# VHH binders against NADH-ubiquinone oxidoreductase 24 kDa subunit homolog C11E3.12, mitochondrial, part 6

Target 1, 162 residues: NADH-ubiquinone oxidoreductase 24 kDa subunit homolog C11E3.12, mitochondrial, of Schizosaccharomyces pombe (o13691)
Amino acid sequence: MKPIRFFKPENLQLAKAILARYPLRFQSAALVPLLDLAQRQHGTWIPPTAMYEIASLAGVSIDYVHSLILAYPNDFFWRPKKPRVRICNSWMCQQAAEEQGNSNWDSQCRSVATKYGFDVENTGCLGNCFQGPAMWINDKIYGVNTKEKLVDIMEALTQKKN

## First folded at step 20 (VHH)

Design l2 (from j6 with R107S)
Fold by ESMFold2, fold request of step 21:
Structure l2 (fold): chain B 162 residues (1-162), chain A 122 residues (1-122)
Amino acid sequence: as target 1 above (162 residues)
Amino acid sequence: EVQLVESGGGLVQPGGSLRLSCAASGFTFSDYAMGWFRQAPGQEREFVALITWSGGSTDYEDSAKGRFTISRDNAKNTVYLQMNSLKPEDTGVYFCAASWGLWYDSSGYNYWGQGTQVTVSS
């Protein structure tokens, strides 16, 4: 039977190099780096084809690979994680946006983020409101006070232009 | 069509030596790890030896350590098993197998040869 393939050629060679660093009877020690490589290749999560190829390369059961993903739920995901923006609606952030002439800042942010495929919601104070309007983008805090800055961040995070 | 063709089996006295060869075709040989398995009559195929994709690492079942050497020549698409100090317990059909990864269990191997008989008897 033909093996299930996921890794691009460059990453397959990296995967084999990772495995070569571990003793043959302890290849399970390589699984965390292999899962990280697979998730980076795929974007935000590890698809079943990646799980099967990793299991095949390392000589371990698919159940073991799946269990390891579940054991690191903050690091590895087995379903698509939709990107998310949470916009601070605190008084300080609203005042900062108004002082900069950004009428309807929430609407402007939602319009931009939605075009890049992000879910958008409001949140309370993010702890950095002094620097200007704040938001979480994929669970990192940003101070964003212009539409242009938000577009730049979105393009950098998605590697696409809208 | 993937083919693995073993050769070099035969009858040998205890303490003797044999060198098995396995010629591969129909796939990119250097992309696959290779293994040798042995099957005695009435038994399941048992792991004997494994060699990584490049040949950089090898491992063996316990009784083969120090007596058997697996090697590969990726330019010739061939894997070898040098068997020294042979014992009657080594008797069986030896299979060459190819795997995408590093498997000790026969279920992890993608392609199999037809086997070559090794008989160790006085």
Scores: ipSAE 0.714, ipTM 0.888, lowest interface PAE 0.9, mean pLDDT 86
Fold by OpenDDE, look of step 20:
Structure l2 (fold): chain B 162 residues (1-162), chain A 122 residues (1-122)
Amino acid sequence: as target 1 above (162 residues)
Amino acid sequence: EVQLVESGGGLVQPGGSLRLSCAASGFTFSDYAMGWFRQAPGQEREFVALITWSGGSTDYEDSAKGRFTISRDNAKNTVYLQMNSLKPEDTGVYFCAASWGLWYDSSGYNYWGQGTQVTVSS
């Protein structure tokens, strides 16, 4: 079968870099940031060609990619103009926040992120429980267990624009 | 025309070594992850090793770990399989394959070589 082409050359390179962040036998964990990259290239939603290429690159079935998109209905059907922080809503990440002394973690994050012009939302499991609470910011998933960490991330992202 | 041509196979005694080569042509080599598969008589084709596009990461089937090493030279459009401490159960036809992505399943590979015979026998 001939490979499907969706990503621009520069984005293909980024896609491969994203995949390199994960173990070879756990490339499915890279799908969320890959889909985000595809969405950013397209501008709004994720076309089928992107789904197929992502599946091909990550070594997973197209059905899996499609099911993943359906599992995140509020994340991949449109791209908001305003940057946003997506906090993992899995019970493990929520428990991690609590155990780390971060009561009302979502509220804390919202209070901090809004100062930098970010929106804060909850999302499904990001598959990063070992670094929980997990957060999806732009093309990367972070482990964030303090407000200071969140500030550092947001400042770094803001400085890149200057 | 896309071609993958394996070489380096042959007859070797148990404990011996072989180095397989696979020369690729007809496509952009660096755009593909490369893998080695093998097929023993009467058995299904099975995954042996995988190497990423740049060669930055590799993985192996359990039976190959510690004995086999996959590598690639993108300047030469060639992927290699160094096989050490060979065993009779390693006998089979070894296939080089190219994939757009990172697959452990043969179905994920786009191009295949004709294979090279490896026989380990005393």
Scores: ipSAE 0.770, ipTM 0.911, lowest interface PAE 0.6, mean pLDDT 89
Fold by ESMFold2, fold request of step 21:
Structure l2 (fold): chain B 162 residues (1-162), chain A 122 residues (1-122)
Amino acid sequence: as target 1 above (162 residues)
Amino acid sequence: EVQLVESGGGLVQPGGSLRLSCAASGFTFSDYAMGWFRQAPGQEREFVALITWSGGSTDYEDSAKGRFTISRDNAKNTVYLQMNSLKPEDTGVYFCAASWGLWYDSSGYNYWGQGTQVTVSS
């Protein structure tokens, strides 16, 4: 039958380039990067159409792809997730906010993110927060120290204007 | 309508050579990986060779390594199998197949040709 298609043209080419980095007969080593690409294209989770195309591209069973998603429940999601923002409250990010004079940064972030339909949470730093206060938006790390930068990112992710 | 049409089969003596061709139409050829499979009488189709979408990588079943070469010309929508040093055990119907991905198992192939007979006999 016809192949199931999920990836946009540019992402399909990237998926094939990812597969080319691994020897034939060992394409399963490419699955984690492929799942990440699919989740980023779809937003917050990996839909069945993406699972089928990844399985097809890599020459593995759909069951194997599904099991791999379940093995990484903090990284990959197989059902819709509400979009969220996680604000880093580490010492490094607290110092960056203080140096910028922004003591109510959490409240500003909540206000902006709520306008765009995101839940807001706090998180600890996982390292590498050397450019301003860090936050995770749909689990991608951003260095954001102004409301203006946050709005720009939110508009890019949602196509909504403030 | 998707079509894969094999040609180049025939009767050849042991040690001889054949070049199989497979002309593709009805789909964007360069988007698909291509494979060749062989079916001996009374047996399932068995993997022979695989070539990636661009032709950048190939792989073969063990007995074909060093004797067979798969290649493709995406401008002509054609995949080839050059078969050298042919042996009687190479006898069978050779099928061209197209897959969205990189499959060694016949179940992973989306489109199949009707096959071309290759017979290696003294």
Scores: ipSAE 0.684, ipTM 0.874, lowest interface PAE 1.0, mean pLDDT 86
Fold by OpenDDE, fold request of step 21:
Structure l2 (fold): chain B 162 residues (1-162), chain A 122 residues (1-122)
Amino acid sequence: as target 1 above (162 residues)
Amino acid sequence: EVQLVESGGGLVQPGGSLRLSCAASGFTFSDYAMGWFRQAPGQEREFVALITWSGGSTDYEDSAKGRFTISRDNAKNTVYLQMNSLKPEDTGVYFCAASWGLWYDSSGYNYWGQGTQVTVSS
């Protein structure tokens, strides 16, 4: 039986390092830090795949992981936080949008992002002008030059949550 | 194909010693914690020993503590079980197993060997 995998290789190493801080018979104590790591990787909430891998790594049942999450209701590890999109408002990005034939680009992007449940803000220069307009979405910076591309990104991010 | 092949079992007198080996292939050995289990006749399979991915930590069943030592060589894709001061109650089939995580229950292990017979008798 192949294990369920969620963590990127780098984070898997971090996860194992976290586990190493605790006695072998008390790995359950490492679950909260592991869940935090998973949440950080995902950027919004903790998906089921993360829960399964964490359970697998720590040698506990998935039910125990669920129970632990429920024990910390204020952290809401299981509740999806609204993802965030930050639209670059630099003059270069604005010019890029205009040159690309995207009138009222900021408004268009906001509309799309909101439709997909994202919090939308403006930000200063993201340093990605050569691929502008630039957007900072969750934990990554994107170059988005078409509405279709934005939609693709939004859909991809939404699907990853499941 | 994933394979775990145990060796080193046999017949030994009480107080004797055996060294079991388990050779792994078909998967990234260092990505898995390794364990030894045993099954006596008419009994359920039981946990014997566990070693973490890098070999940094180990743990044992209470009856094995002080007598058994689990170790691994990731360069050779092999896990070992040194068994000293063997007792008749140690008789059984010993299984090597690989787990993505740190499990004391057999249900948490992803891959299993076919086992090697250990018989302790006068």
Scores: ipSAE 0.871, ipTM 0.955, lowest interface PAE 0.4, mean pLDDT 90
Fold by OpenDDE, fold request of step 21:
Structure l2 (fold): chain B 162 residues (1-162), chain A 122 residues (1-122)
Amino acid sequence: as target 1 above (162 residues)
Amino acid sequence: EVQLVESGGGLVQPGGSLRLSCAASGFTFSDYAMGWFRQAPGQEREFVALITWSGGSTDYEDSAKGRFTISRDNAKNTVYLQMNSLKPEDTGVYFCAASWGLWYDSSGYNYWGQGTQVTVSS
């Protein structure tokens, strides 16, 4: 029977490296970082395919993996979750947007993000002022200078999920 | 077509040695951990040895420790089981198996060979 696959090749390699940190008979200890890796790859939650592959890789039951997810309700999600964009509301990023000719930047970004099915929030300084305006989208921080760039990012993220 | 073909089995006296080979084809060999299992007559199939994807780590059942050595050559798509100091209780059909992950349970293995007979008898 063919194995269920979720991890992209580079992450599969990372997953195996994580597993290598633990004794062969105690691979369950590697599950938390594996789940984190899976959630980061997806961006918002841990799909069933990820759970199955993690279980398969670690040599544990799928039920055990699921139970572990439930043990971390604030960290791991096993149900579909909307992708999230957090727009930096620091004065530096706001100024950067204005200097770049983006009036009403927050409103523009919200409009675009909503069209792509994202939850939109504001956040404090993301520490990426050098590439501002900064946005925290799912698991990554982006520098976004134009609406077009935002669209490109969101389209790319949407395609990866399909 | 996925294939695992074991070889190297046979009849040996107690204290003797055998080297089993398992040639794999039809899948990306290096993506799978490899294991050896054995089944004695009237007994359930039991775990013997496991080797990780790159061969970096191995593990064995208690009775095999110090006597058996599992190894692999990913360039040749082959896994080996060197069996030394064989005992009558080692008699059985030995199976090669491939797993996406690191399993001690036979249920975690994706592909199986047909097995090779090992008989240890005076």
Scores: ipSAE 0.825, ipTM 0.956, lowest interface PAE 0.4, mean pLDDT 92
Fold by ESMFold2, look of step 20:
Structure l2 (fold): chain B 162 residues (1-162), chain A 122 residues (1-122)
Amino acid sequence: as target 1 above (162 residues)
Amino acid sequence: EVQLVESGGGLVQPGGSLRLSCAASGFTFSDYAMGWFRQAPGQEREFVALITWSGGSTDYEDSAKGRFTISRDNAKNTVYLQMNSLKPEDTGVYFCAASWGLWYDSSGYNYWGQGTQVTVSS
């Protein structure tokens, strides 16, 4: 039977190099770095095809691979992450929002982001507070000081018209 | 068409030596780890030896350690099993197998040869 393939050629080579660092009877020790490599290749999560190829490469059961993913839920994700916004609630960002007339900025941002299907959280300083109120949208930090700018960003990231 | 063809089996006296070869075709040989298994009459196919994709690491079942050496030549698409100090218990059909990964269990092997008979008898 033809093996299940997930890794791009470069990453398959890396996966085999990772496995070569561990004794043959202890290949399960390589699973964490293999899962990390698979998640990085796929973006934000580990699809079933990656789980099967990792199990095959390392000589372990698919159930073992799955149980390891579940054991590290802060590091490994077995389904696509829901898009999220983390709004900076540092005193500097709150001050910046108030100076621009947006004293209820958190509420405005939550309303907009939730409408576009994003999970919304608060976060501490993002290192962008001097550019205006800051937020982390998925994998990027933005300075966002108007509702209209936030809508523009949300539309660009989701391709939805509001 | 994937093919694994074993050769080098035969009849040998206890204490003797044999060198098995397995010629591979129909797939990218260097992408696969290789193993040898043996099957005695009335028994299941049992693990003998394993070699990694590049040949950098090997492992053996307990009774083969120190007596058998698995090796591979990726330029010739061939895996070998050098068997020294042969015992009657080594008698069986020896199979070459290819796996995407590092498996001790026969269930993890993707492709199998037809086998070559090894008989160790006085």
Scores: ipSAE 0.701, ipTM 0.884, lowest interface PAE 1.0, mean pLDDT 87

Design l4 (from j6 with S54E)
Fold by OpenDDE, fold request of step 21:
Structure l4 (fold): chain B 162 residues (1-162), chain A 122 residues (1-122)
Amino acid sequence: as target 1 above (162 residues)
Amino acid sequence: EVQLVESGGGLVQPGGSLRLSCAASGFTFSDYAMGWFRQAPGQEREFVALITWEGGSTDYEDSAKGRFTISRDNAKNTVYLQMNSLKPEDTGVYFCAASWGLWYDSRGYNYWGQGTQVTVSS
């Protein structure tokens, strides 16, 4: 029995590139970006075929992928019309922002991202506290500690779409 | 039809070397990560080595590190296992396997070869 692939060939290449960002024995850390990629391909929610392929690619059980989706109830059931910056709302990331002199960090991020056509939201822990505050943007998790860095990221993403 | 065919096994003395080959057909080779497993007599099948889709990264079991090298040639649809400094404990049937992703567990692999016998003995 030949299993049916979900990712288009071009997206499979992107998936491989995403996985390459993480250690071989910790591919589960790539699940959030992979889910985002799948959602972008489908256009709305994440189908079971995508879940299976992502699980297979990342070397985890499909049940784990399901549990992860459920952990982000506002992210994977539909695709918003506008791209969004999702700021980690973990205590550690919030403290990191404050310690780095970024008061009203959410407001600062919103001001920057809105200029580039992005929405700003808060999300659950992204597992990147070591480079906090962490942000989930498209297919990548970023550590962003300055407004200027966010501007650079937004500019780069805007140029890539053109 | 999907096929994985191992070759290169045989009898060698301790300290000797072997190079295993696995020829793949019936699927898009570059879309699969490849792995080698081995099964000693009376033991369970165990992970030996894996290599990513384009050969950019590799990993090994602890006992294989420094002695074994996994590589692949996507133009030839073949994965290799160079085994140096062989020990009697390396004796067993070696299996080639293909997976959508990177797995250290045999259950994550989609396709398997029939295996090739490797015997290390004085």
Scores: ipSAE 0.805, ipTM 0.930, lowest interface PAE 0.5, mean pLDDT 90
Fold by OpenDDE, fold request of step 21:
Structure l4 (fold): chain B 162 residues (1-162), chain A 122 residues (1-122)
Amino acid sequence: as target 1 above (162 residues)
Amino acid sequence: EVQLVESGGGLVQPGGSLRLSCAASGFTFSDYAMGWFRQAPGQEREFVALITWEGGSTDYEDSAKGRFTISRDNAKNTVYLQMNSLKPEDTGVYFCAASWGLWYDSRGYNYWGQGTQVTVSS
């Protein structure tokens, strides 16, 4: 039997675009933004059909996708009313923020993101420590080391929404 | 009905070239990444090459790098494998396969062709 597709055609294209951001042999790095995309399409949680499709797209097992969801319980079981800036809580990213002069990074980000209607939260490791501090915003993982960069991202997202 | 039909196989001498084709039907071709696998006698099926949905990226097994080129024409629903500098160890049945994503493991592919025989011998 042919598996049922979850992503609507438009989102499938977005999924492909997300995957294109990562090396061919490291597509698993795209799982978080893919899950975000799926959650946005569904509206709340990630259904099994989405898990399967994401697993297939990223070349990983469905169990791996499921385990990843469980690793972010506050992220994928429901969708909050406000979009979120999720700051990676890995020690590397935290250290990067401090070394870059951002000792109160969460507060700094909140002061910026709230102006654009975003909440700021911490999340588990995003697997992008080399560009730390890493942030998960919508369908993309960003390396953000200054408030100015965050502003630029927020401005860009606001423009796209309009 | 989903079909993948390989062609272009044959007998060639070492150092020779072949161009394999795989014609796809029965599914939305551009929604699938395509791959080539091969199976030598008494051996397991092994990955040779893959190409992304729109042909933007490709990857190869180490032994194929520099010698083989995978390409696709979505307008013709066809994927190709240009094989140059063929060696006796390249002998086997070559299979075309389709996947939702990028897999280096045969288990990740949804559809398979029947295969085409490639024989490299002096």
Scores: ipSAE 0.807, ipTM 0.930, lowest interface PAE 0.5, mean pLDDT 90
Fold by ESMFold2, fold request of step 21:
Structure l4 (fold): chain B 162 residues (1-162), chain A 122 residues (1-122)
Amino acid sequence: as target 1 above (162 residues)
Amino acid sequence: EVQLVESGGGLVQPGGSLRLSCAASGFTFSDYAMGWFRQAPGQEREFVALITWEGGSTDYEDSAKGRFTISRDNAKNTVYLQMNSLKPEDTGVYFCAASWGLWYDSRGYNYWGQGTQVTVSS
């Protein structure tokens, strides 16, 4: 069987250097720095191909690698971080949007958020409905009453202009 | 096509020596760790020795320590097992194997040779 390869050549050399710091009978001690290297190469998370190559290099089971990733859920991510927007559809937010002349506010917000790659869904009251239309962007609540403010927030969160 | 070919086996008296060789082709030899395994009749392949990708570290099963030496020549794509002070319990088919990583378990090895017979008997 051909080995699964993830690491770029430079990082494969670094991975082997990391393994060389540990006794041959205790290569599992290298897994945390190897997972960190893989996540840095891939960007924000560790894909399955990286998990398999790390397991192969270190002489450990794939189940062991997976269990370490799950044990450090604030440090290692095994899924792409999926940005999302939850648009408040409470009566108060609908009324606030209508009073601002934005009867199609939900549609406008979906259009903008989708352009920036966010998943969009509806939600109930977020505790900020009386300050204007509210939405949850990732894990924070925003009062967003203009398209321009939403674009500003999306650009700040993604560091891109759309 | 990947190929590992062992040689150097044979019949030897207890206390004698043999040098096994394993010639590799069809892959970048220096990218792989190498190991030797022994299989006695009716048994699974058992770990004997391993050597890291560039030869910087080696390890052995307990009974082989001090008697066997694994080495590699990456310029010749060859791994060796020098076997000294041989005992009847060393008898078996010796396989060389290549692994992307550092495995003691035979299931972690990607490529295997056909094996060479070593018999230690009077």
Scores: ipSAE 0.686, ipTM 0.872, lowest interface PAE 1.0, mean pLDDT 85
Fold by ESMFold2, fold request of step 21:
Structure l4 (fold): chain B 162 residues (1-162), chain A 122 residues (1-122)
Amino acid sequence: as target 1 above (162 residues)
Amino acid sequence: EVQLVESGGGLVQPGGSLRLSCAASGFTFSDYAMGWFRQAPGQEREFVALITWEGGSTDYEDSAKGRFTISRDNAKNTVYLQMNSLKPEDTGVYFCAASWGLWYDSRGYNYWGQGTQVTVSS
């Protein structure tokens, strides 16, 4: 039957070049770099079509590809990561919010972030404020002191207008 | 429609030579790795040889090594199997096959020819 296709032409050539670095009877050694290439092409995770094409190119079972992905859970993801916001709940950030009169700041932030589809969690700071109350959005640190600033950041990150 | 058509089989004496050809159509030949398989009566298809997409690397089953040579001409959409020093054990139907990837297992091949008979006997 017709092969399952995932890689763009440029990346298919790179995949074949990767495979050429390994002995024909040991093509499984190429799977880690092939999975990395597929994840980079797709963004943040590896879809089933990529898994099937990699298995086909390398001459290995789909089960072997699945087991390899599961063996590297910090590096390879088989579904999209849900975006998240981590709101600093350190004493220093709580005081910064109080000094600005934002006693409901946590609730306001949660409401906005949830509207844009982010998971909302609490986290500790390293003991420093980054421009007022701090939060981590997709593991980047922001100092966010207004609801409007948070909305601007969320719109930029999601390409979604409220 | 995808087609793989083998030719060049026949009856030959032990120690003789045959050259099999496989003409491909209906797909972009240079995108596929190519292989040859043999099937003796009452047996499953067995791997004989494979060649990579541009012909940069080849591999063979143990008994074929040193006697058989797989090659391809991407301009003619054709893969070849040169078989030298033939033995009665080489007798069988030889199939050309195309795969998206690098497979020793017949189940990894996408397209198959009809086969050509090779008989080695005195």
Scores: ipSAE 0.704, ipTM 0.879, lowest interface PAE 0.9, mean pLDDT 86
Fold by OpenDDE, look of step 20:
Structure l4 (fold): chain B 162 residues (1-162), chain A 122 residues (1-122)
Amino acid sequence: as target 1 above (162 residues)
Amino acid sequence: EVQLVESGGGLVQPGGSLRLSCAASGFTFSDYAMGWFRQAPGQEREFVALITWEGGSTDYEDSAKGRFTISRDNAKNTVYLQMNSLKPEDTGVYFCAASWGLWYDSRGYNYWGQGTQVTVSS
């Protein structure tokens, strides 16, 4: 089987860096940011060639990639113009927030993120329960367990744009 | 022409050691993750070890953990498998394989060597 190539060389390097953030046996958790990267390269949606390369890189079936895309219908079919904060809505992340003393976590996060000009929405499981609550912000998934950390992330992202 | 050539196999007593080498040519070595597989007589080919593109991470089958070490030298286009504390159960043909990605399944590998025989017997 010949490898499928979609990513530009610089993005391929970035893709591999993304994969390096996750354990080798849990590369499926890297699919969301990989798909985001592919979407950004394409500009709008994710082409099949990207899906195949992502599957190949991550060592997962193409069917799994397809199923993931279908599980996030509002995320991968169209690239939003504004940066977004996607709060994981899995029960594990919700429980983590509660256990950490964040009873109104979604509201707190929305309040912070909107001040920095981000759209805020909830998303399905991001596969990052080990650092929950998980948030998908721009091209990266973060573990965010305090409002202060969210602020730090927002500040850092805002400064990078300047 | 893509080639993966294994070497270093042979007959060894239980408790002994072998170091397998796999020399790659015909493709950009650093673009591929490398793996070792093995196949015992009458058995299916099974995953042994995996190393990422730049050698930053490795993983092993449970039976190989603590005994086997996979490494690579991208300057030499070579991947290695150091096998210590060998057991009769380790007997089989060992294959070197290259993958565009990080696969534990043999189907995810793009290129294969012809294999080298490893026999562990008293």
Scores: ipSAE 0.765, ipTM 0.909, lowest interface PAE 0.6, mean pLDDT 89
Fold by ESMFold2, fold request of step 21:
Structure l4 (fold): chain B 162 residues (1-162), chain A 122 residues (1-122)
Amino acid sequence: as target 1 above (162 residues)
Amino acid sequence: EVQLVESGGGLVQPGGSLRLSCAASGFTFSDYAMGWFRQAPGQEREFVALITWEGGSTDYEDSAKGRFTISRDNAKNTVYLQMNSLKPEDTGVYFCAASWGLWYDSRGYNYWGQGTQVTVSS
């Protein structure tokens, strides 16, 4: 039977290079880096096809791979995470928004993000307030000062137009 | 269509040597790990040796260590098993196999050859 394929060609090469760092009788030691690579390729979580290819590459059972994911619940996810926006509500970001004419910026961001299915939360200073209002979208900090830019980011992250 | 064709088997006396070859076609040879398995009548296929992708690493079942050498030539799409100091217990049908990953268990191998007979007897 043809093997199940998940990794892009470049990442398959990296996966094999990772496996080469470990003894042939101890390939299970490579599973954590392989799971990380798969999660990064897929976005925020590890799909079943990735689990099967990793199990195949490393010569371990699929049950073993699944157990490892469950053992690291803060690092590896086996289902899509709901996207999240954390909007900086520091004084510096509020002042920056007002100077740019966006005194209702928090409300605008919340309205847009909610339409795309993002959870919206507030956060303190992110260390980048000088570039305009700052926000934390999923795993990355953004300086976002226009509704249009926020929409572009949301569409790219969700693959939805709205 | 994927094909693995073994050759080089035969009848040999104890202490003798044989070199098995396996010619591969129908897939990107360098993407696959390669292995050799042995099967005696009424027995399951037993792991003998494996070699990783582009000539990385090799491993052997315990009784083959020091006597057998697996190698591959990715330019010729061929894997080899050099068998030295042969013993009657080495007798069986030897199968070449290809796997996406690094498996000792025969169930992890994707493609199989038809086998070549190796008989070691006086």
Scores: ipSAE 0.691, ipTM 0.871, lowest interface PAE 1.0, mean pLDDT 86

